# Designs tried in a protein design chat: miniprotein binders against 7-carboxy-7-deazaguanine synthase (queE). Part 12

Target 1, 235 residues: 7-carboxy-7-deazaguanine synthase (queE), of Hyperthermus butylicus (a2bj90)
Amino acid sequence: MSRSARRKTSALNTVLRVVEVFASIQGEGPFTGTYSVFVRLAGCNLRCPFCDTRYAWSLEAGKPLGVEELVEEIARYEPSLVVITGGEPLLQRHPLNSLVEGLESLGLRVQLETNGILPAPARDEQLWRVYHVVSPKDVPVRVPGAKLHPSWVDYARATGRAWFKFLVANEQHVREVAEYVAKLGIPRSRVYIMPLTPEKLDMKELLELHSRIASLAVKWRLNFSPRLHLLVQLP

## First folded at step 5 (miniprotein)

Design p40 (from p0 with E36Q T38I V47Y L77F)
Fold by ESMFold2-Fast, scan of step 5:
Structure p40 (fold): chain B 235 residues (1-235), chain A 82 residues (1-82)
Amino acid sequence: as target 1 above (235 residues)
Amino acid sequence: SKIYVLIFFEADDPEELKKALEEAIKLAKELGAKVQYIIEGNRVWIYIEGLSEEVAEKIAEEAKKLAEEYGLEVEVFIEKLE
C-alpha cells in the first residue's frame, strides 16, 4: 500500500455531497405522477438564469453523506421511484455509481436528471442500467457553457433508457427543438417539451400555459411534460 | 446578494486550456474573488463569486482576452445571486 493510501483509509469515493432528500410526486417527464424520493446532489457546471435550485450550485451547499446511510434513508420512504437530481449529479459520478448499485440491490427504480453536458454512462457503469432524463441547455434558450455530449444520443438509441426534455415558451421554441432533435437523430418518441414557467403566474395562467404547450406537442408530434407539482402545489 | 461570473473555455489543445485556466484563476484571486472550476475533457467551467458589478465586468473582459490569446472558444455570463 502506498503512503497516500495509508493516510486516506476512508472510502471517500463512497461519499456524496447531498443538499436535500424528500418525498414528493414526480411532476415531470416520462414518470409523471409517480410517488418518488428526490435526492438533490450538490454542485452544478451551469448557472441557468431560470434555475429554481440555485442553492444547490456549489458543492459546499451539500452535506457529506455515506452511500450506505443515504440508501437507508431513501429506503425508509418506500418509494416507487428514486429521482437523483441536483445541481448536476454526474459531477459526483464515482460515488453516484455506488449509490445506484445500493438502490438497485433493494429493487428500487432509479431516474437520473442531468443537463447532459458530461458523457453518458459506459456499459461497465451501474448508471448504464438506470433511467435518464436529459435536459439540454443549448436549445431553445441557450445557457452559456451548455453543450449536449453526443454520447447521450448513442446511449438513448442503444438502451432506450434516456429521454430529452426541453423548456419551451412558444411555437418558435418548439420549432427550434424539432430542428435540433432531427439534426442529432433523436427519435421524437424520446422527446418531451415542457412549459417554461415565468415567475408569479396564477393558477389560471399556469393552466393556460400548460394547455398551449400541450397543444403544440400534439401539433409537432412530440411528447408533453407537465409541471404537475406546480399545478397541485407540491415541492 | 452576490454577483457571479461563469467563464466557459473550450479548446482542442489541453495545454492551452490549462494555461488560460491558470491565468483566469490568478486574476480572480488578485481581485479578491472566490473561484471554483470544473474540467471535463477539452472544456472548463470557471465560477467566480463575491464580486462587485464593475469587477465582474473586468473579469469577463479579461476572460475574452485570454481566449483570444490562447485560441479558445469562450462564453462569459454575469448574474446576480439573490
Scores: ipSAE 0.013, ipTM 0.389, lowest interface PAE 7.4, mean pLDDT 81

Design p41 (from p0 with T38W W45F L77F)
Fold by ESMFold2-Fast, scan of step 5:
Structure p41 (fold): chain B 235 residues (1-235), chain A 82 residues (1-82)
Amino acid sequence: as target 1 above (235 residues)
Amino acid sequence: SKIYVLIFFEADDPEELKKALEEAIKLAKELGAKVEYWIEGNRVFIVIEGLSEEVAEKIAEEAKKLAEEYGLEVEVFIEKLE
């Protein structure tokens, strides 16, 4: 079955393929510490070696949910922030715009997490009005197929509603990120570096890694994102 | 562990891109492999899962031949992931 045909069918029915919906604390990025509902959409256009959500890679991992039903489920949590993530949520762009419209009609704040391969929102999309955390996979360790769409830099400058978050393990990675964002003209005030956490670090190792990457953020004058949920043992 | 073949086709001609995509999907299905793909602008991403290393290398070689036949740019990767 073709993904193009599946995308068209999904858009026509305003149905999203959803892996999971759960309440937690946003542990990453500019909204760290916010009581949030996470909506994980199925399907991804990358196969990152360090991915911690491999169960969401296939569209078949998601169950079909109508937008109205999903809005109602999210609203029951009374969240301060709705985090739409995946996989790659922009693969389900049409029904995603409908979901955003429904959530905004209830006064809910929405943040999208995306790999940035697909174009940034156009002005006539509901997605234009919400927050975006873009996680380019071009650097520091290139993921096969990863290429940030240039429209994300323009969107960030025009709206102030996008940030760029990079996984880093050491100072050489931070240097490569700094060179990358300078070349693309991404303001450092919009850049977060975050610890690349290998599977199964113990708590001491996790804290030491956080400390080291935070120190590099200060040295390189970039923002730091923790993985707070890992430190406090939340999903 | 699972073996994935990631194929990225890029072309300005949508007709040639479509033909190469259809041939790649046909080949994956003939081998009984799971296949997903995404089309965005002038680029196609194809993911083929559940292959042995030998079959993955054969798929990668065929993807390069399709790109040459249809005048496409191609990147192909074989990934062994947990």
Scores: ipSAE 0.039, ipTM 0.495, lowest interface PAE 6.1, mean pLDDT 84

Design p42 (from p0 with F8W T38F W45Y L77F)
Fold by ESMFold2-Fast, scan of step 5:
Structure p42 (fold): chain B 235 residues (1-235), chain A 82 residues (1-82)
Amino acid sequence: as target 1 above (235 residues)
Amino acid sequence: SKIYVLIWFEADDPEELKKALEEAIKLAKELGAKVEYFIEGNRVYIVIEGLSEEVAEKIAEEAKKLAEEYGLEVEVFIEKLE
């Protein structure tokens, strides 16, 4: 494809439905503690009972933003990490690939957060080159409609650019996660367990829950993800 | 509480998938429901809200019949959230 043809073609896939763009600290997963810009895309193919971002479920919750405009907005924050989340970002796959291309052209590191129902990136997608935190909803709290696409396990093994993050409330949940990842052949080094935080915990209760789940991570030889932003009261 | 019906259809034939989607949208709207849908590859995800429990069950049954008629794979879930 010529540069001219590429420019014309890109105009058809350059709008994303965006709920919010804001700077914060990544509070979860392998990049916990990193100064980040969060890009929350609208639309989700699940209705999780424990969802903290129900306001992003509908595509109507997002305003249309051009990819170039969004890249410029993100760049103004000078982030160490761009976190693309939602809803489910892969529901806007085509313009998302264009966004990733723009961000990588500026040397920005990108992490996608996904429920893993849609397939992992193909080798010719810009998304192939970025980091992915996959949050399967198959286990331990079974969410209606959730099923991890098997290509995510292959992608993780092939690239080393995917991790699997599970919400857990108790030891039985951790046992179910351990069985699930063993059956799929996911290495423990790629697995995070994270506290499932109910509404209206005070700060002491929140810290006690974190401590309990962290102890279970040690016992079961899994990685622990805090919800650091909740502990330090950031969005 | 809010009631959601989540439907996904999967088919190799995009024309049959499109026909089933159009019929599902018509049914939901005739019943006064709000509908969103997402198309990815050979799959369609449909989310319906604004329903009573009885209407949700009716939509779920009709989605399964529609899938049988058009030769689609289907999964249907009803979720009641506070």
Scores: ipSAE 0.129, ipTM 0.604, lowest interface PAE 4.8, mean pLDDT 84

Design p5 (from p0 with T38I)
Fold by ESMFold2-Fast, scan of step 5:
Structure p5 (fold): chain B 235 residues (1-235), chain A 82 residues (1-82)
Amino acid sequence: as target 1 above (235 residues)
Amino acid sequence: SKIYVLIFFEADDPEELKKALEEAIKLAKELGAKVEYIIEGNRVWIVIEGLSEEVAEKIAEEAKKLAEEYGLEVEVLIEKLE
């Protein structure tokens, strides 16, 4: 059987548990400002106290959707970028690889958001070919169980398709990030710091926090990720 | 409101890890709690939901005892979502 026929057969029997699909602007990371479709997968292996998407923690939060149906739904938005997020998308690794294959067959650019706890893609996975924004939760925010898998550093070096995005609240957090990435050998050009936003900030507080963290990014020679969707009040 | 207990175990020996996981699952089920878990190599994440605060603390302490017994690294988080 050809690879294409095998992949098509696999996709027909492959189901993802999906919380939501919606169009918005990517507010974070290296693709900030891009018209995107967000695919939020259910399930997460962490319970971060600062999590904005607690409704996606359980696999029960997701509806079962076939890969072909999901590809068709995403394609109807005609996005510049497909952002696969969650929860932790790599918990649904097998059907996720099938989804990526279907999206790439349509020429769509795919970005995965991951906590980096599970191993990075292997060379024979469809996920090897897409972009990854890895959001470590071990430093500086020290979430239990959140140790970054070392294969993500190797993947970043091998492909140039991974960036590391860290939540920071203050300069001490930035110092910890700088020490962490130096120890792991992650190039600073692949590192983003992003404001750790408390739930109840007004717009003035949100802008002031963004300004402070952006200034620290300049001082420490790191890239800055806004949370643009919060600033412009999009989902 | 929901109370979650996250238990993380890491071990050099996957067999010791499986024994600790089985005991943690058994304890959670005896307490009538929902349990999910993820295994990756020498690591496991166990999420237990639907607990009272007192029971959550009891499970957390029991997880630490299991880690001591089986020679595992352990991290525990109790989180309340209101």
Scores: ipSAE 0.343, ipTM 0.724, lowest interface PAE 2.9, mean pLDDT 87

Design p7 (from p0 with E36M)
Fold by ESMFold2-Fast, scan of step 5:
Structure p7 (fold): chain B 235 residues (1-235), chain A 82 residues (1-82)
Amino acid sequence: as target 1 above (235 residues)
Amino acid sequence: SKIYVLIFFEADDPEELKKALEEAIKLAKELGAKVMYTIEGNRVWIVIEGLSEEVAEKIAEEAKKLAEEYGLEVEVLIEKLE
């Protein structure tokens, strides 16, 4: 059997555990404001205390869906961007590569959200060709088990398809992020700081937090990511 | 509510890492708990779910003892879901 035939057959038989598929606006990172379909995959290898999507932590939170069925469901939304998130999507790496292949065959733009503890894509993976927003959990609010895989920095330099997004609550957090990215050689142009939003903030408090963190981004010469969906009350 | 225990092990010796992983999985299964793990190089993440709070604390202590026994670095987290 040829490599192409094996890969095609593998893709047809692959299954992903999917928590939810929904249309919204990308509220975070370099594609903020883009009409997107979100695909939340089940399973995560971290247990972040500030996690907003704890319901996706278990693999059993996900319904098994075939890659082809999922591609068709996503395509029906006619999105400008497909955001694959989770949990940690790279836990389902093999079927994820097949999903990406299917989406790219339709000309759809794909962005992966990852905690970056598993390796960055290799050149022979379909994932090599898509965008990645890496959310390291090393700093500033260190999560047990978190450590950015160094291959993500190499991938970002080689492709220009990765950005690094950090949750921050105050200026000390921003300082720690700045030191971290300098030590790893991550260009500031690839770095986003985003408000760490505690639960139960009212809209005035949310706006004030966004304003404060945005001002720090200007001061520290870093990019700012809002949490736009929270501000406009979208999922 | 569900209680999760995350155990992270890092080792210089892959053989010692595998022994600690085997022991952790055996412990989780004896308790009837669901276990998920992922291995990358000399690191392993073990997530055990469906525990009572007292059992979770005991597992956390046992993970630290295993790390000491096999010369591993360890991080443990207990977290509640709903």
Scores: ipSAE 0.362, ipTM 0.735, lowest interface PAE 3.0, mean pLDDT 86

Design p9 (from p0 with V47I)
Fold by ESMFold2-Fast, scan of step 5:
Structure p9 (fold): chain B 235 residues (1-235), chain A 82 residues (1-82)
Amino acid sequence: as target 1 above (235 residues)
Amino acid sequence: SKIYVLIFFEADDPEELKKALEEAIKLAKELGAKVEYTIEGNRVWIIIEGLSEEVAEKIAEEAKKLAEEYGLEVEVLIEKLE
């Protein structure tokens, strides 16, 4: 059997637990402003106190969808970017690799959002070939159970396909992020700081927070990620 | 409302990690709690749900005791969903 035939057969019999699929604008990270389809996978191995998507924590929160069916659903949106998020998508690593294979076969660009606790992709995974935004939860305020797997730094250096995004509320947080990435040897060019937004801010407060964190990014020579979807009131 | 307890263990010795994990799972099941876990190398994440606040606190304390017994690093978090 050819490898292509084997891959097709594998994709047909794999299942993902999916919470939601929707079109929006990517509001965060290196692809901010891109018309995207978001695929939120169920399950997470952390319980972050500031988590906005607590409804996705359990695998049972997701509806079982076959990889082929999910690829067809995503393709109908004709997106410029497919954002696979969750939960923690790498908890469903095997069917996720099959999903990525199907999306790439259609020429679709894929970005994975991950907490970086589980290992980075190996060279023989389909996931090796796509973009990754890693959101470590061990700094600046440590979430219990969070610890970045060191393979993510190696993956970023080897491929140039990973960035590291940190939630920050103030300058002390930025200082801690700068120390953390220096210690691990993560290039500043691969680092984004993003406002840690409380559950409800009015628009003035939200803009003031964005302005403050953006100014700190300039001061510390780091990249800035907005939360654009919050500013324009999209999901 | 639903209460979650997250227990994180990290060990230098993977054999001690396995023993502590087995005891934690047994304890959670004996208490009638739903338990899931993820293992990666020398680390394990155990998530226990469907607990009362009193039982969650007891499980957190027992997790710390197991870590002392088996020489593990431990972190525990109790979270309430709605």
Scores: ipSAE 0.434, ipTM 0.773, lowest interface PAE 2.3, mean pLDDT 87

Design t10 (from t8 with T8F K77E L81F)
Fold by ESMFold2-Fast, scan of step 5:
Structure t10 (fold): chain B 235 residues (1-235), chain A 93 residues (1-93)
Amino acid sequence: as target 1 above (235 residues)
Amino acid sequence: SKVKVEVFIEDEGRTYTFEFEVDSPEELERVLREIEEFLRRHRPERVWIVIEVEDPEQARRIAEELERIARELGYKEVEVFLEGNYVLVFAER
């Protein structure tokens, strides 16, 4: 039982607030089909109406785990890819850099999934050295507070280690994405469009949605990201 | 708890997070005043205030008050979002 008021502050050490760690197949983005361990960090600075992981929104949803303990747990899965996701993992930026350092020391490939609201890694961060799939929520889905930080475009240009993955429901959304990435100078080769999946789709509807968005990707000369885990019924 | 308040701040490339759990109207008012005082003193570049409430009418009142505070402090971009039991107020200088 907490008192009528309870205060918590930012983590400044090597402890991460972790919601879950599990093995699955990466279902999205440039590494689709890869045997992966997912590390879901607690806390998110958005409240997307289409969010599938609302249970991770609060920092309280996370169990405090030391970086060394977490690295050992991840390594036991012998993954081809470590996917660090959230909520928004960059909310725990300092201990996250320590986690990345530990994982890289074992030769593990690391990918962050981020909403791109917080600044991209600086050159002196361990995070500079790993892959980032940035999922903007300002265009086309118009989530409040979701403006992409412009440093992500500079990071992508400097490193070649960032891709931009956009949720789309129709061709007008794809047009908005195309205009957005052209304005920012993001090459089409680094852009993925992915189906925005409503909660109530059956398997036939899910396949039809994937087919429609994939066709639009071909038409607009963009990359297509499935939501493969949904199609094969994995977490 | 009856109400959860999370404040995320980005200022000069640094991020800060504050979390409050509150179960009385008096404590909620105290937390909101503390947030206002912090914003007045530090004027961070970007702020996300997320509040989970049990009562949708309470959510509306809180959203209006936080929007007022952000605009009074001169934030140029202020967005308010109500989604079920959640209030999100975003402010950028």
Scores: ipSAE 0.412, ipTM 0.771, lowest interface PAE 2.1, mean pLDDT 88

Design t11 (from t8 with T8I E10Y K77E L81F)
Fold by ESMFold2-Fast, scan of step 5:
Structure t11 (fold): chain B 235 residues (1-235), chain A 93 residues (1-93)
Amino acid sequence: as target 1 above (235 residues)
Amino acid sequence: SKVKVEVIIYDEGRTYTFEFEVDSPEELERVLREIEEFLRRHRPERVWIVIEVEDPEQARRIAEELERIARELGYKEVEVFLEGNYVLVFAER
């Protein structure tokens, strides 16, 4: 029996490279407004020009932490949601599955944020059971090397646990997203558009950008994701 | 000149990551030769090579060399991205 015969040794010799662990409010996607602990993993297979977390690009940016130590640290916050982000978390896929197993054993809800370039979880992975927000980087602002793995669309249909979130600056970007998701057969109900925020916006400009993109979401019948943490000045 | 090199490989359903930090032209040439030799021997399905340099002119020269190597090895899709101090080369069979 898998429940009776868990391999504690496998969890103990699993290590993740972690940039930061902190409590905040999930500001984006389907769980916007949720009290969360963010776990930022090191390493990324892309170099997006508009990336706001460039400090996490290298695996060297992360401190090696054992899965059990990390689970204990996360549990201290008593979060409603654990958000695993990065870089690209799936670069550390094997230890990430062990982390998810540990968090699930404590009854914690887990959301993964991924660029979707690496394959979606298989049914025998612990990752199969958690929520995924996929941020494709092949549209609307194309990033070299960024192609959504087709298994993410199948995973979303099979489980109902994946959504697709796109950074947009204007209506042309929204049109390109609409064409992209139609071509791949992604239902509009699983699509979020989110403001692509330049670094030097003041609060008035940030609110105006949010308003414009939200209005486009209504016009195009897509879901809208704010960047709530920016609006309320949280990490 | 300080240079960071990251090689990310996806092959046969598995992902591998290698990191190098070099601070001399000789070490950089050695690392680039090791990467080329690895690609020639194993020809993985997908590879991302990310290089952070302190000189944008050096970045341009490295990007051209890596693109040439990938194309000579018969990769069908090769993309090169140059952004400030970063070089990203993507190659896919």
Scores: ipSAE 0.070, ipTM 0.493, lowest interface PAE 4.9, mean pLDDT 84

Design t12 (from t8 with T8F E10Y T15E T17Y E19L E21K K77E L81F)
Fold by ESMFold2-Fast, scan of step 5:
Structure t12 (fold): chain B 235 residues (1-235), chain A 93 residues (1-93)
Amino acid sequence: as target 1 above (235 residues)
Amino acid sequence: SKVKVEVFIYDEGREYYFLFKVDSPEELERVLREIEEFLRRHRPERVWIVIEVEDPEQARRIAEELERIARELGYKEVEVFLEGNYVLVFAER
């Protein structure tokens, strides 16, 4: 007997599809070194060839979890920072705003990691109040379906709560990033370049890659983001 | 072949998600027609259609069909990505 096609529609409300919740050190971006709880949300609207979290691509990869329950779980870790990541968290924008409201009511600092394809928060969203690390996939390694929403540049200028983080492997990538951010009017102070790490590198290769990209950051007057968790072997 | 079809939509400030699991070529054709009908009726602003298939040749044929549908429906930006057993078709008005 053939299985019938099943249709499921979802406009998410107060339930989030969560892949994992764990404590670690933030290894990337402006808050590198901070004791954090990571909340990985399921679902992604891209299929990046270099993606290391392919297990989170489908919304089905996430377990349904109520906002209040998730807030309580996060609070038990007593984190200095809550990092909301995943595939693409803004695919679950409505319940995400409710989560942020709950976390902010507890005085917790929140950082969202996003591909920036969906619009930046509006002033009436709880998400307007939190930090955002935007990882455009337009450049330097272009991903099909990726296009940074222009509202992120306006949001960054208006709030000072957004940074732009780019995966780079060589100087040509850094040049393309520099041209991209100049064209969009993104200040260099808001730009991070981070090593694009191949799937299998030994520790010597990983450190050499970090050193090379960091040197390019100095040369091009951009900020550098390590992948600290990879260097110290944390999740 | 067993196939998974995920459709992500952004339209007028709202996000939508559709999931289809299909076990036969006939079911896949029906799902693709349902997707075409939805796109024609609702004209969403941005669409990402992600299909996981068992066969790269099947993926190529599906990608070509979806690209054709998007262009026929008047989407200005259409982008296709093929990687192994994955198809991604992006369309923007």
Scores: ipSAE 0.280, ipTM 0.670, lowest interface PAE 3.5, mean pLDDT 85

Design t13 (from t8 with T8I T15E T17E E19Y E21R K77E L81F)
Fold by ESMFold2-Fast, scan of step 5:
Structure t13 (fold): chain B 235 residues (1-235), chain A 93 residues (1-93)
Amino acid sequence: as target 1 above (235 residues)
Amino acid sequence: SKVKVEVIIEDEGREYEFYFRVDSPEELERVLREIEEFLRRHRPERVWIVIEVEDPEQARRIAEELERIARELGYKEVEVFLEGNYVLVFAER
């Protein structure tokens, strides 16, 4: 009877810069309505004008947490889904792969939210095996420096584990998304349009915006993502 | 304290993570030289270098220098992300 301690290949402990960990309902994308734990990682490679989480832009906004400690914290919530978001989580790619490995070992379902600028997972990464919601910032309102890495389209086709989510305000935006998706060969079944919500909408305005974008999704034969957490006033 | 440097390296299936706290421009220059020397001697398979500095012009110079080093070392995939004072360099053989 002897337990071998896990040999670490890193000179440093596997550490992530974490902004916040909290339980909520996934309000967006293909897993809308799922009881989830959100792990927001620090650092971002973009500065989107419409960003709701500017407090996560700097790596300094995150506190260092060991992967084992973070896995234990997440597990205490007993989530149906672990949502890893940020900032841009792929900026912390290597310790993120270790986190995903730990979560997978517990049978937890993992979803990554990414801007898709950094390459998609390679087959030898633990990240290859989890779900990805990619939010390109090339269209319809282009963010400076944003460019979807082409490997994400290949990854989506190879695995069926990636979806593409676009913020839209009107029908012209939906048209631009449809053209972008067709040009890149992204299957329409993997595409979500989501309301671009300006600050300070009242509940009536928020619901009307959701209704309008949902109607456009039906018209253009695309999937619709609500921002459910905003409608039910959850974080 | 106002400058942050993080280096993530993967080589031959092994992962290495390094975090540097930098309190002066002289220390930043030393850390950048250490990074360059490591890359030249070991040429790891994949590397991510994340640097947040106080000045956008300094960030631009660092991004240009790291990209040049990566390409000189023969990395086939080199991606540079520069936004304000934030630098990300990804390189893969």
Scores: ipSAE 0.006, ipTM 0.223, lowest interface PAE 9.8, mean pLDDT 82

Design t14 (from t8 with T8F T17Y V50I K77E L81W)
Fold by ESMFold2-Fast, scan of step 5:
Structure t14 (fold): chain B 235 residues (1-235), chain A 93 residues (1-93)
Amino acid sequence: as target 1 above (235 residues)
Amino acid sequence: SKVKVEVFIEDEGRTYYFEFEVDSPEELERVLREIEEFLRRHRPERVWIIIEVEDPEQARRIAEELERIARELGYKEVEVWLEGNYVLVFAER
């Protein structure tokens, strides 16, 4: 490529592009209610219309931080769980493996949140040993380019360290999720459905939506994820 | 108005990122040609091209051009999204 009008970044080898680091409660997925530090990495390979974190879409939205510096910052919070999210964290796979190694050396539990488009970890990666919450965007509300990499199903079966979390608005979405996971052979015990929340719901509407989706989870024998941080007004 | 172009590439387990901010239709055409030349020379395994434009008609034309380029280069799976101000093109070899 030429150099004109370019803000090119090479392969991400030695630093992570970080949007924010903050302490909160994990509001979603299998670790709901856990005191956590959130590390939001920059860059995303999708443009989901329902995305809550559009400010993290660009890689340039993140500050370059060294792995050792970031490990030290995270450790100061003394978290029960480190949640690495984004954007799409696997876009920064190489330095992310180094971050995981550093966090593991301190005995910290790590959970990655990923759209699952990029391959699941290989056995020789540090990422193989951490927890993954995969949020496929190919169902029920299809985002083109968001095809789940098939290696995530193999990873989930091999390790028991991956769960699949789906945003749903109604029963038709739940049906499509159920068909999708059955076809891929994803165990129901590894599947969460979560309310797809429009931007401007009041608290009564938010609670009613949670109630409806939770009822559908019971009906379809799937796990339910709240968006607890929204209900208790935390980041 | 300003147009933002983002290119994410996955090839042999590595991820690369390119960002362009362009202020004119002529600059956009140059960037699209640079992307085409890159894809032609390197044939990466997976590509996501995301373009933010304010004009929906311009977005549609860009989407059509990028889809044509990806298919001409022999990418087997090509998906295009046109949603609001965004054009997303995904291509996989």
Scores: ipSAE 0.328, ipTM 0.670, lowest interface PAE 3.3, mean pLDDT 85

